# Ledger of designs, part 61: miniprotein binders against a7ua95r516to809

Target 1, 294 residues: a7ua95r516to809
Amino acid sequence: ASLSLLSISDLVPDLQFIFFWMSNAIEILYFIQQKSPAYMQTIELMDDKAGSKESLLSATISANEEAMTILEEVIMYTFQQCVYYITKTLYVVLPGLLDCNPFGTEPSSEQCRRAAGVCVCAVCVMPEAVRRVVSVFQTTSDLLQQYQVHSEIQSQMFAYLFFFTNVSLFNQLIDKGPARGWFQRSRVLQIQASVKILLDWAKGAGHNHLAQKFFAKFCSTVTILASPPQQLSQMSWKALCAEHPSLKPVQLHRILTQYQLMAELGPLPIWQPSSEDEAYIYRTVDLLESFENH
Short names: E, the ipSAE of ESMFold2; O, the ipSAE of OpenDDE; V2, 0.75 times the mean of E and O plus 0.25 times the DockQ between their complexes.

## First folded at step 6 (miniprotein)

Design aa12 (at its last look DockQ between E and O 0.92; V2 from the best seeds 0.78)
Fold by ESMFold2, look of step 6:
Structure aa12 (fold): chain B 294 residues (1-294), chain A 83 residues (1-83)
Amino acid sequence: as target 1 above (294 residues)
Amino acid sequence: DPKEEVEELLREAERLLEEARKALEEGDFERALLEALQAIIEIARAMLKAMKYGTDPEVREKLLEILRKAAEILLRAEEELKK
């Protein structure tokens, strides 16, 4: 019942096996798709004095269709298994992103004292919590490249991983944020800096468009929470909806309620939903995101 | 038993692979192609079951070995049919 520790490094042997099968299944499926018209025609035109050509052709048509079907199933199943294992790892490491401080990281004092005259200890420092998340993404990218997985499938993999990351971070922030103090101004700015590191990784890895698309809800949330009170107070509900279309009315309303509380702007609501949106701001069924919606 | 099912599929794939190899050697490229496809089907079924129910690493490596050998025969049979 307890998954006390799960790291991407522990999963690499299983992931290598799964990616290897996926890659081989893709190559064989592609071969069959490309070559089948030609070799089927050759069999059809074959001279058959023994009367076995029709049986051979029928069996080959059947085998061809069945092989393509089963290989597609292998590809889908291996993709799902990769996503399952990788997201289990992400689930464990993502909450730490909300608690870390990317601005105040210092190198180990013991390590720096012994190497002070030679090393540049703080040069490439990344908080451990952020590093763990980046490591999952980087390991996944390295495996996909290593096994030469088709670029379309690589994009779909990262689309699912970014979607999962967005849902996990958003739900944790909304659900646990008040109790954990994550809506405090200083914490929000730290979260924003940590997310920027993830977005920079995605851009450098060639997945900027996917990250922009699938992190939009969490990024909008953090952007709103990080806004100075005087600027945000001047924006209407309609303007905020237009600027942040990824947020549902109930989500935007909850975020603004928490913002007003933490910025100590008094109990009177500052932002009034449009008459159309007022029907939706209390739909708590729509507050948290489902991991099954992509 | 899932392990018995995987082993049965593996044995059938090995039989088909050997038949495909013989057909290729004898110049019966149409039959080699068919039997390679059939081996691929059986080994892919074995792999799906092995992943769902778990198997020893040695079985996993064997399944992959047979898949690649069947794919090589498929490729060679197709190349010969073009001639």
Scores: ipSAE 0.755, ipTM 0.945, lowest interface PAE 0.5, mean pLDDT 84
Fold by OpenDDE base, look of step 6:
Structure aa12 (fold): chain B 294 residues (1-294), chain A 83 residues (1-83)
Amino acid sequence: as target 1 above (294 residues)
Amino acid sequence: DPKEEVEELLREAERLLEEARKALEEGDFERALLEALQAIIEIARAMLKAMKYGTDPEVREKLLEILRKAAEILLRAEEELKK
């Protein structure tokens, strides 16, 4: 099937199965981990039923260890599968976020139109491109809640999804932004508004801290690009580094260079990297973010 | 065939589940616990194979049902061993 046709709704049946297994495996693993010392002691203390006690205890220890090991494997595998499927859907919808005009009058979602006529809920007033991204995250959240997945696993999943989203958006903006006109002030303001809607959703969903942490690079990039030339031209390299610590020197230098070209600014000595950073601005290997370092 | 392997593991899990249930009814809670753990192991193996190679929805539902029943026996056996 063309990746372009893959929606999160099409994956819900498969995800439901995976989430069910993940949740139950976690619950059983947790039970075994907590209760195993107590029932092992009980088996050990029970009277020597005819010669089988040592063998039963040994068999129970072995079965307990094997059960924990295989349940951990199930949890890891199901987690990886969930992430794999969800990130595939994100990969399809994320480019639309950068091209989105959130200030346009887009029609409300079909679902809300059927129920209430003109729905003014936060999701219904979202631009379609933003709604598609939010729908992936919302569906994930709903499934995690439906199957009562442990809160730590939920946090890890959202951490990874936000990380993936940030890397994807950041790399696309840095690599394709100049050619696509995404560095133009009007387009940057559209991107900023779209990202704000996503961050507002994350805040409403209880993931504000994770969103702020993992979107930091993309948000910093958008903030710099959204800054008026008059304001940004007064900020030193050192000040920009301090305000945007999530950006590597090479990334900041690239952003400022592209900003300068777009805004038709002459050379700005105030944006010159420090002597300490001068060696790092040429590390082009560090320009784009990697998906491996999570 | 991965499908046949899943079916074999499912049959073994069902066997172990029945033994666990029988042990529980007989008041042999130690054996019930062991056999329930063994059933869970076989179900988990079946599930991993099923997820990797694809399985029929009916097989998936059956795996879930056996898992629930095994977990229930595990819980009951543990509770009775504490008395």
Scores: ipSAE 0.708, ipTM 0.918, lowest interface PAE 0.6, mean pLDDT 89
ESMFold2 (binder alone), look of step 6: mean pLDDT 81; pTM 0.759

Design aa13 (at its last look DockQ between E and O 0.74; V2 from the best seeds 0.74)
Fold by ESMFold2, look of step 6:
Structure aa13 (fold): chain B 294 residues (1-294), chain A 83 residues (1-83)
Amino acid sequence: as target 1 above (294 residues)
Amino acid sequence: DPKEEVEELLREAERLLEEARKALEEGDFERAILEALQAIIEIARAMLKALKYGTDPEVREKLLEILKKAAEILLRAEEELKK
């Protein structure tokens, strides 16, 4: 029944036991790795009191290697289960980021400004759609810290979560953007603001390096789309490729095509792909990114 | 039956844990290390099976308890062996 739950809050009990197992397996594996040379050497150097030293040493070597192997498998499986369940909840909440208006125009905000002439409440709140995504990341971070999971494993988990987030947002924008109006400039600026709030969370959480690395494709896409026409129309295809190396030629071409439609620009000679890239702008198989689950 | 297999691995791990604890109390630290490692192997096999096919919450808690106890014996035996 817990497997059908899509909210991160509903999955916390199951995630707690999995993180608990993972953290203990990591700690025990680390102990064995650090101490086994010493106790193996001590056994090797002992007197052969009953003629059983060689059998004991052989059995201990075998048990040591098998214990490390099995614990590594426990760690791998618990990690994979965690990322699987967490990404299922991310998949549900991520689309809202693309529909979000982070610039408040609600009646209470208008009434506050109108009544005082200056906003006296000084409310700094995270938009709901961004909050839902951050909640998944923050809950994951809290669980990893509660169970004292090794920092390298915590980094690997967030690397994958950011990778998944990037792929999900990029694919939805490219695939559904024309029909949903997400390429309109006002919408792109809203998306950019929402993503900035998410990236600020990642920086404050100590994951800036990972976020910069794994959000690159989506961020490049939004940066291009948010650029003023006067500035973007002066950048050649080669310059855009150099500035945005995370984008494949077919992806950059699609983004520029959508930009042209929304900015009412005709085909621009300066955006003509290089001869090397010309064949690749039609490779539809390269347009969307692949999800990789472990 | 995966559930039966988990419970059999748990029983074997418990047996090995008791042998390891007895070896530690008798001052046979080398055998305590071996038997603690063997208990860890059996319990980790049970955990892998439980992760793959599911298990009752009571069994999940017991698996972790035995793992921690086996690790504690391993730690204590290693510390004593250095003396």
Scores: ipSAE 0.766, ipTM 0.945, lowest interface PAE 0.5, mean pLDDT 84
Fold by OpenDDE base, look of step 6:
Structure aa13 (fold): chain B 294 residues (1-294), chain A 83 residues (1-83)
Amino acid sequence: as target 1 above (294 residues)
Amino acid sequence: DPKEEVEELLREAERLLEEARKALEEGDFERAILEALQAIIEIARAMLKALKYGTDPEVREKLLEILKKAAEILLRAEEELKK
């Protein structure tokens, strides 16, 4: 099947089974971890019935350790599978976010039209491209809640998904942005508005801190590119570094260079990297973000 | 066949669950804990195989049922040891 046709809705049945097993494995692991010290101590304190105590205790310790290990393996596997499927759907829909015009009158979703006429809910008024991205996150949230997955695992999953989204959007913007016209102010403002809708959703879903943390690099890039030339040309390299600490020197330098070309600005001495950063602006290996560090 | 392996693990888990239940009824709570933990191990192995290779919905439901029963025995045995 073409990756282009893969929707999160098509994966829901598979994800449901994975989330089901993940939730149950977590619950049982947590139970064993909480109860293990108590029953081990009780076995240890038992009267030695004909030398069987030591063998029973040893067997119980071994079984407890093995049970925890195999349950952790189930949890890790299910987590990885969830992330794998969800990130595949994100990979398909994320490019649409960069091309989206959120200021256009797109028709409300067919689903909301059927139920209540003109639904003015936040999701129904979203541009289709933004709604597709939000739908992936919302479906993930709904499944995590449905199966009562432990809050720590929920946070880890959203952290990774936001990380993946940030890396994907940032790398696409840096690599393809100039050729696609995404560095043009009008297009940047569209991207900024689309990202704001996504961040507003994340805030409403209780993930504001994670969203702010993991989208920082992409948001900083968009903020710089959205800045009027008159304003940005007054900001020094040091000021920009201080305002956008999530950007590496090579990334900031690339953004400013492309901005300068797009805005037809002459060389700006005020944007010249410091002597300390000068060695780092040529580290092209650090230009794009890696998916490996998470 | 991964399906046959899951069924074998399920049968072993059922056997261990029955031993755990019997131990609990006999008041051998330490043995009940051991057998229940062993049942959980076999179920978790079955779950992992089922997740990797797929399984029938009926098998998944049965695995979950045995898992819950094993956990219940573990809890009951632990509670009785505290008395």
Scores: ipSAE 0.711, ipTM 0.916, lowest interface PAE 0.6, mean pLDDT 90
ESMFold2 (binder alone), look of step 6: mean pLDDT 81; pTM 0.756

Design aa14 (at its last look DockQ between E and O 0.91; V2 from the best seeds 0.78)
Fold by ESMFold2, look of step 6:
Structure aa14 (fold): chain B 294 residues (1-294), chain A 83 residues (1-83)
Amino acid sequence: as target 1 above (294 residues)
Amino acid sequence: DPKEEVEELLREAERLLEEARKALEEGDFERAILEALQAIIAIARAMLKAEKYGTDPEVREKLLEILRKAAEILLRAEEELKK
C-alpha cells in the first residue's frame, strides 16, 4: 500500500509470517547451542558398527555450524524487517500527535460513544491521533507476545520504536513548528497532554524504563516550552543544560529562541550560552536528530 | 532465476524432511538429527531468498510448514537420543 494509506492492520499477515520465523529461529538456535554438545558426544561415543560414525560426526559438526549461522542471519533479517515495516506505519501516524487537541469534549470512537452514558475507559478518552500511535505499539506488543518472542528481543524492538518516535516528533516540531504554530503555548500544552497519554500507555504496557530513556529529548523540549515565562526566565543557560542533558546546545538555543518569540520576550542575558557552548549553538548539522543514532 | 533457486531449495528441504522423518521412525535418531538440521538449513535459505525477491502466499505457507516439521523432528530425535 501507499505511504498515506499504510495501516498496521494491513501489515499483520506479513508481520505474522516474519514473527513466526524470528521466534522459531531463536528457539531452534538456542536448542542447538544448548543441546549440540550432548548429542555430538553421543554420536562420538556410538558403536562404529558400519564404519559410518566418523562421516556422521563430521557431517553433524558441519550442519550445526551452518544451522547456527543461517539462523542468526534469519533472526537479524526478520528483526530488521519488522522494525522497517512497523516504523513505516508509525511515520504516517506520528505527525498527528502534534496537531491533536486532547481536550476535546466528544468520545473518540463509535464504540465509546455508545458506552459514554454508562461508563468510560482509558481507550474511550484517548484522542484519535494518540489512538492511532498506540494501535501500532499495541499491535506490535500483541504479536510479540502471541509468538512468544524472547523478552530481550521484545525490549530491543521497543527501544528502537521509541527511539524512532522521539526522533520523528522532535524533528517535526523543530523543523515545522514555526510554520504550523506548534510553539504557541496553548498548542504546546495540547502536545504535552497528548504525549502524557502515550507515556501512560507505555508505563501500563511494561515499557516505562525504555520510554523514559528514549523520549527524553522530545519530553525535555515540550517541558521547556510548556514552562511559565516567570519560571523559565529565571533559569540560566547552565541550569537549563544541567536540567535537560538530552538537548544539544544548538537544540536548546533553538528551543529558547522559539520560546522568546511566542512569549514575546526580548533577549535574556541569562540565556546566553556559556563560553564552552557558544561554538556549538550554530552547528546546524546537529540541530535535527538522525534516525540511525540510538 | 530466483524463483527456480527457491523451488530447488524447497525440493531439497522436502527431501531432507522426508529422510529425517523416516530416520526418526526407524529409530536412527543420530541420522534424524543430522537430516533435520540439513532441512532447517535448506528451508532457512529458501526463506531468505524468497523474501528478498518477493513471495506469494502459497510459498510462504509451505516454508512455515517445513520449518515447523523439521524442528519437531530435531526435538523428538534429541529427546529419544537422551534416553
Scores: ipSAE 0.780, ipTM 0.948, lowest interface PAE 0.5, mean pLDDT 85
Fold by OpenDDE base, look of step 6:
Structure aa14 (fold): chain B 294 residues (1-294), chain A 83 residues (1-83)
Amino acid sequence: as target 1 above (294 residues)
Amino acid sequence: DPKEEVEELLREAERLLEEARKALEEGDFERAILEALQAIIAIARAMLKAEKYGTDPEVREKLLEILRKAAEILLRAEEELKK
């Protein structure tokens, strides 16, 4: 099937199986860790019926160790598979977010099961491109809750998904933005509005801190690009570095250079990197974000 | 054949599950725990193998059923050992 046709809904049956195993494996692992000392002690206190006690104890120790090992493998495997499937769907829908015009009148989503008629819920009023991205995250959240996955694993899942989303959007914006016209102020304002809808969803879903942390780089980029030339031209390199600490010097320099070209601004001495940062602005290897750091 | 290996692991898990149930009914809770753990190990191996080679929905459902039953025996046996 072409990647373009892959929806999160098509993956739900597979994800349900994976989430079931992940949740139950965590619970059983936790059970073994908590209860093993007690039932081992119970075996140790049993009457020694002709060496049966020692064999049972040894077998139980071995089974516990093996069970813990294989359950950890299941947890790791299922987590990786969830991330793999969900990130594939994100990869397909994320580009649409950058091209989205959230100020247009799009028809309400027919998918809202809650209302007989025009649903005015926050998801139904979203632009289609934003709704598709939110649907991936919402489906993930719903499945995690449905299978009562441990809260730490839920947090790790969303942390990674937000990280992946930020890297994907940031890299696309930096690499393709000038050619696609995404650095034009009108387009930037559309992107900013679309990202705000996503962040508002994340806040409503209880992931505000994670969203703010992991989207910081993309949000900083969009904020700079959305700034009026009159305002941004008054900000020094040092002030911009301080206001946007998530951006590396090479990234900030690239953004400002492209902004300058787009806005037809002459050379701005105030945006000149400090002597300390001057060596770093040429590290093109650090320009795009890597997926490997997570 | 990976499919045959999964089927073998399923048969073993079902055998172990039956032994665990029998042990539970006989009041041998320590043995019930051991056999239930061994059943869980077998089905976990089966799951990992089946998913790597493409899983039949029937196999998936069977794995889930055995997992539920093994976990139930494990919990019941542990509860009885606390009494």
Scores: ipSAE 0.699, ipTM 0.915, lowest interface PAE 0.6, mean pLDDT 90
ESMFold2 (binder alone), look of step 6: mean pLDDT 83; pTM 0.803

Design aa15 (at its last look DockQ between E and O 0.88; V2 from the best seeds 0.80)
Fold by ESMFold2, look of step 11:
Structure aa15 (fold): chain B 294 residues (1-294), chain A 83 residues (1-83)
Amino acid sequence: as target 1 above (294 residues)
Amino acid sequence: DPKEEVEELLREAERLLEEARKALEEGDFERAILEALQAIIEIARAMLKAEKYGTDPEVREKLLEILRKAVEILMRAEEELKK
């Protein structure tokens, strides 16, 4: 079967199991940290019958320490498994964002076209490729809230999911963009619109800060490529570096080269790398992002 | 055999859970806390081992059931002890 058919709905039972364990492990760990001084003191002050107090005390000390150790391992494992399951789904659905047309020629149905109301039209107009990505994020958010996972862990989860999304989209655009025609201006504008829908979801879900932080590289790339030639040709290399600090020199140089090719401009003197950056524009090891840069 | 090791861990967790339940019922809240913690340790080991080597839905259901019950006993025993 094709991995392109993998949906987040198929993984919900696995995610429910993992979130149950994660949430309980966190709660038990917190319980031990907060409550054990009191119940340990109660044990220490017990009447000693048949000499069992010292055995109970030593066993409880050992159990506290052993439980904290294993529960930390559970938390680490469950977080890693959630990331694995969710990013496996994201890997399948994210390429569609680069190929979809969010502007559409017609609504999905005549009923949607006749409806008076932005809400109904928005639901009918949302491209399927965008809906699949939003569904992954929304399902993840709903499950984290359902299992009452600590808010700091929820933030770390979405930080990684946005990081993964940025790396996946950026690498595909850079690597496959020339062959797929994704550097054509009309295509770039469609990509920009699709990503805006995703960013709007993140803002509405309370994750705007994380999205702004972790999507910066991909958004900068699309912003440059979407700029009209009249506007972009007035910006020097130094100005572009300052406007887009999330891009490495080799990345910015590659993006500008693709822009020149698609706009049929030829090399522009004002886009020449500075002497400081010239050594770095040919480092292909720095072109693509690692999924382990976190 | 990983599957047999998981089953042994599950059996030990179940024994500890039953001991914790009896301690709670008898009002031995200090022992109920200890034995619930010990059940949690064993069931967490079972979960990590089962998931590392692959697991089936029946094992996962048992893992959930034992953890849920052990946590309930732990919380109730601590609440009673504070009284």
Scores: ipSAE 0.769, ipTM 0.941, lowest interface PAE 0.5, mean pLDDT 84
Fold by OpenDDE base, look of step 6:
Structure aa15 (fold): chain B 294 residues (1-294), chain A 83 residues (1-83)
Amino acid sequence: as target 1 above (294 residues)
Amino acid sequence: DPKEEVEELLREAERLLEEARKALEEGDFERAILEALQAIIEIARAMLKAEKYGTDPEVREKLLEILRKAVEILMRAEEELKK
């Protein structure tokens, strides 16, 4: 099947199996860690009938160690598989977020049309491209809750998904943005509105801190590009660095250079990098974000 | 054959599960926990192997069934040991 046709709904049966194993493996691992000392003590207190106690104790210790090891492998495997499936779906839908017009009258989702006519719920009023991205995250959240996955694992999952989303969107914007017209003010405002909808969803889902942390680079880029030329031209390099600490000097320099070209601004001495940053603005290897650092 | 290996692991897990159930019924809760954990080990191995070589819905359902039963025995045995 072409990657373009893959929806998160198509992956739900596989994800359900994986989440079931992940949740149970965590629970059983926790059980062994917390309860094993108590029931081992009960074995130690048993009457020694012909060495049966020592054999049972030894077998129990061995089984606990082996169970813990294999359950850790299951947890790691299932986590990786969840991330793989979900990020694969995100990879398909994320480009649409940069191209969508959130201010257009898009028809409400078919599901809400059937129930109440014009549904004005937050999801139904979302542009289709935004709704597709939100649907991936919502489905993930629903499955994590359904299988009562430990909160720490949920946080790690969303941290990675937000990281992946930020890297994907940032790299696409920096690399393809000028050619696709995404640096045009009208398009930037559309992107900004779409990202706001996603951030509002994340806030409503209880992931506000994670979203703010991991989307910082993309949000900073969009904020700079959305700024009026009159306002941005008055901000020094140092002020922009201070306001957008998530951006590396090379990234900020690239954004400002492309902004200058798009806005037909002459060279702005106020945007000249500091002597300290001058060596870093030419590090093109640091321009795009890597997926490896998480 | 990976399929045959998975089937062997499932058979062993079912054997261990039956021993665990028997131990639970006999009031040997320590043995029930041991046998249930051993069953879980075997089905976890089966799951990891099965997923590596392809998805079989019947195998998945069987793995889930054995896992549920093993966990139930484990929880009941633990509850009885607290008394």
Scores: ipSAE 0.781, ipTM 0.940, lowest interface PAE 0.5, mean pLDDT 91
ESMFold2, look of step 6: ipSAE 0.760; ipTM 0.937
ESMFold2 (binder alone), look of step 6: mean pLDDT 80; pTM 0.742
ESMFold2 (binder alone), look of step 11: mean pLDDT 81; pTM 0.762
OpenDDE base, look of step 11: ipSAE 0.778; ipTM 0.939

Design aa2 (at its last look DockQ between E and O 0.85; V2 from the best seeds 0.79)
Fold by OpenDDE base, look of step 6:
Structure aa2 (fold): chain B 294 residues (1-294), chain A 83 residues (1-83)
Amino acid sequence: as target 1 above (294 residues)
Amino acid sequence: DPKEEVEELLREAERLLEEARKALEEGDFERAILEALQAIIEIARAMLKAEKYGTDPEVREKLLEILRKAAEILLRAEEELKK
């Protein structure tokens, strides 16, 4: 099937199987870790009937160790598979977020139309492109809750998904933004509004801290680009670095250079990198974010 | 054949599950736990193998069924050992 047609809904049956295994493997692993000392002690206290006790104890120890090992493998495998499937779906829908006009009147979702006519719920009023992204995260959240996956694993999954989303959006904006017109103020404001909807969803879903942390780089970029020329031209390089610490010097320099070109501003000495940062602004290898350093 | 290997693991898991159930019914809770853990090991191996080569929905359902039953035996045996 073309990646372009992949919906998170199509993956739900596979994800359900994976989440079931992940959740149960965690629970059984925890059970073994917590309960194994107690039932091993019960074996040790049994009457020694012709060496049966030692054999049972040895077999139980071996089974515990092997079970723990394979359950850890299952947990890792299922986590990786979940991330793989979900990120594939995100890869398809994320580009639409940058092209979205959230200020347009888009029709409400078909599901809500059938139930209540005109639904004004937060999801129904979302632009389609934003709704598609939110749907991926919401489906993930719903599945994690449905299968009662341990909270730490939920946090790790959302951390990675937000990281992936931030890297994807940031890299697309930096690389393709000038050519696509995403650095134009009107388009930037659309992107900013779309991202706000996503962040509002994350806040409502209880992931506000993670969202703020992992979207910081993309949000900083959008904030700078959304700034009026009159305001941004008064901010020094040092002030911008301090206000946007998530941006590397090379990234900030690239953003400001593209902003200057788009806004038809002459050279701004106030944006000149410090002598300390001057060596770093030419590190083009650090311009785009890597998916490997999570 | 990966399919045959998965089927063999499933058969072994079912055997172990039956032994675990029998042990539980006999009040041999320590043995029930051992056999249930061994069943879980085999079905976990089966799952990992099956998913690597593409899993039949029937195989998936069977894996889940055995997992549920094994986990239930573990929980019941542990509860009885606490008495």
Scores: ipSAE 0.762, ipTM 0.936, lowest interface PAE 0.5, mean pLDDT 91
Fold by ESMFold2, look of step 6:
Structure aa2 (fold): chain B 294 residues (1-294), chain A 83 residues (1-83)
Amino acid sequence: as target 1 above (294 residues)
Amino acid sequence: DPKEEVEELLREAERLLEEARKALEEGDFERAILEALQAIIEIARAMLKAEKYGTDPEVREKLLEILRKAAEILLRAEEELKK
């Protein structure tokens, strides 16, 4: 695939070929695993009228083993290629979630404008940036279903896509957030609402458990940042670590530092790390996540 | 040349597919299973090689065609053996 194929719709022909092969390789592999004891026994018990039974049995044993090996390679390759194509698309569309306003201050239709008296129309609250991310997930789900890919493989695919999404959003927030103003409270609440839309999609698609597991770091970050100052300032470092185990000490420290600055709670640190964690709060090598830790 | 290697794998897969079809037609279901498996092995190798070096849509279509036919023969031969 070329770099010009960064839209999910442009990748569909390649993904269709790859999913077809993955699905068929899985089915043929399972067929061989399930049926080969029986047809091997039949060959072994065959009348050897033409004197060919031993050669046929030996060749079939070899072919079963070789077929299972190559089909496993096809499944691994096709899974990796799907993930590669889809995550390249996600990488392009995910940053927009951090800049969008899901609260719908700009209605998209005349029907929404006419209804804007006391309520905001739901069709006007999903900005294009959120739609682009949802479209990637939905297109992936539709293709997996179209080609009848085994449910465990579908779960593994979305586990990785959610992991990738979490790492990408977390790293961008931490790295670019100060310069982009993403730690401002109004912006954090908008980000929280945008992520909620993604979590709702995952729940409706049957992936709620995976989303809860693999978005944990980013969701914890946004939850802390969105907390009212009265509530958060009363929580100890130990309590925050216990509520947010997905965050490393350096990550939690950075988030709380930004929170205190934006909430204007003074220059003195409110949260005192435990003596055990003090060695880790300045380890900037641990601040950003690796895309390889899944 | 990677394209020539893919074409060689395709030719071998097509040969094995034809032998499997003949075996199925003749009622030699045990040999049809073997030759269908061998076709699947060769066509899977062809697919992996072709995708590493770039693939024309016509080659992709041929890869799908051979896989489908070999899998069908495998299934039908196994069903006949159960009888």
Scores: ipSAE 0.771, ipTM 0.947, lowest interface PAE 0.5, mean pLDDT 84
ESMFold2 (binder alone), look of step 6: mean pLDDT 80; pTM 0.753

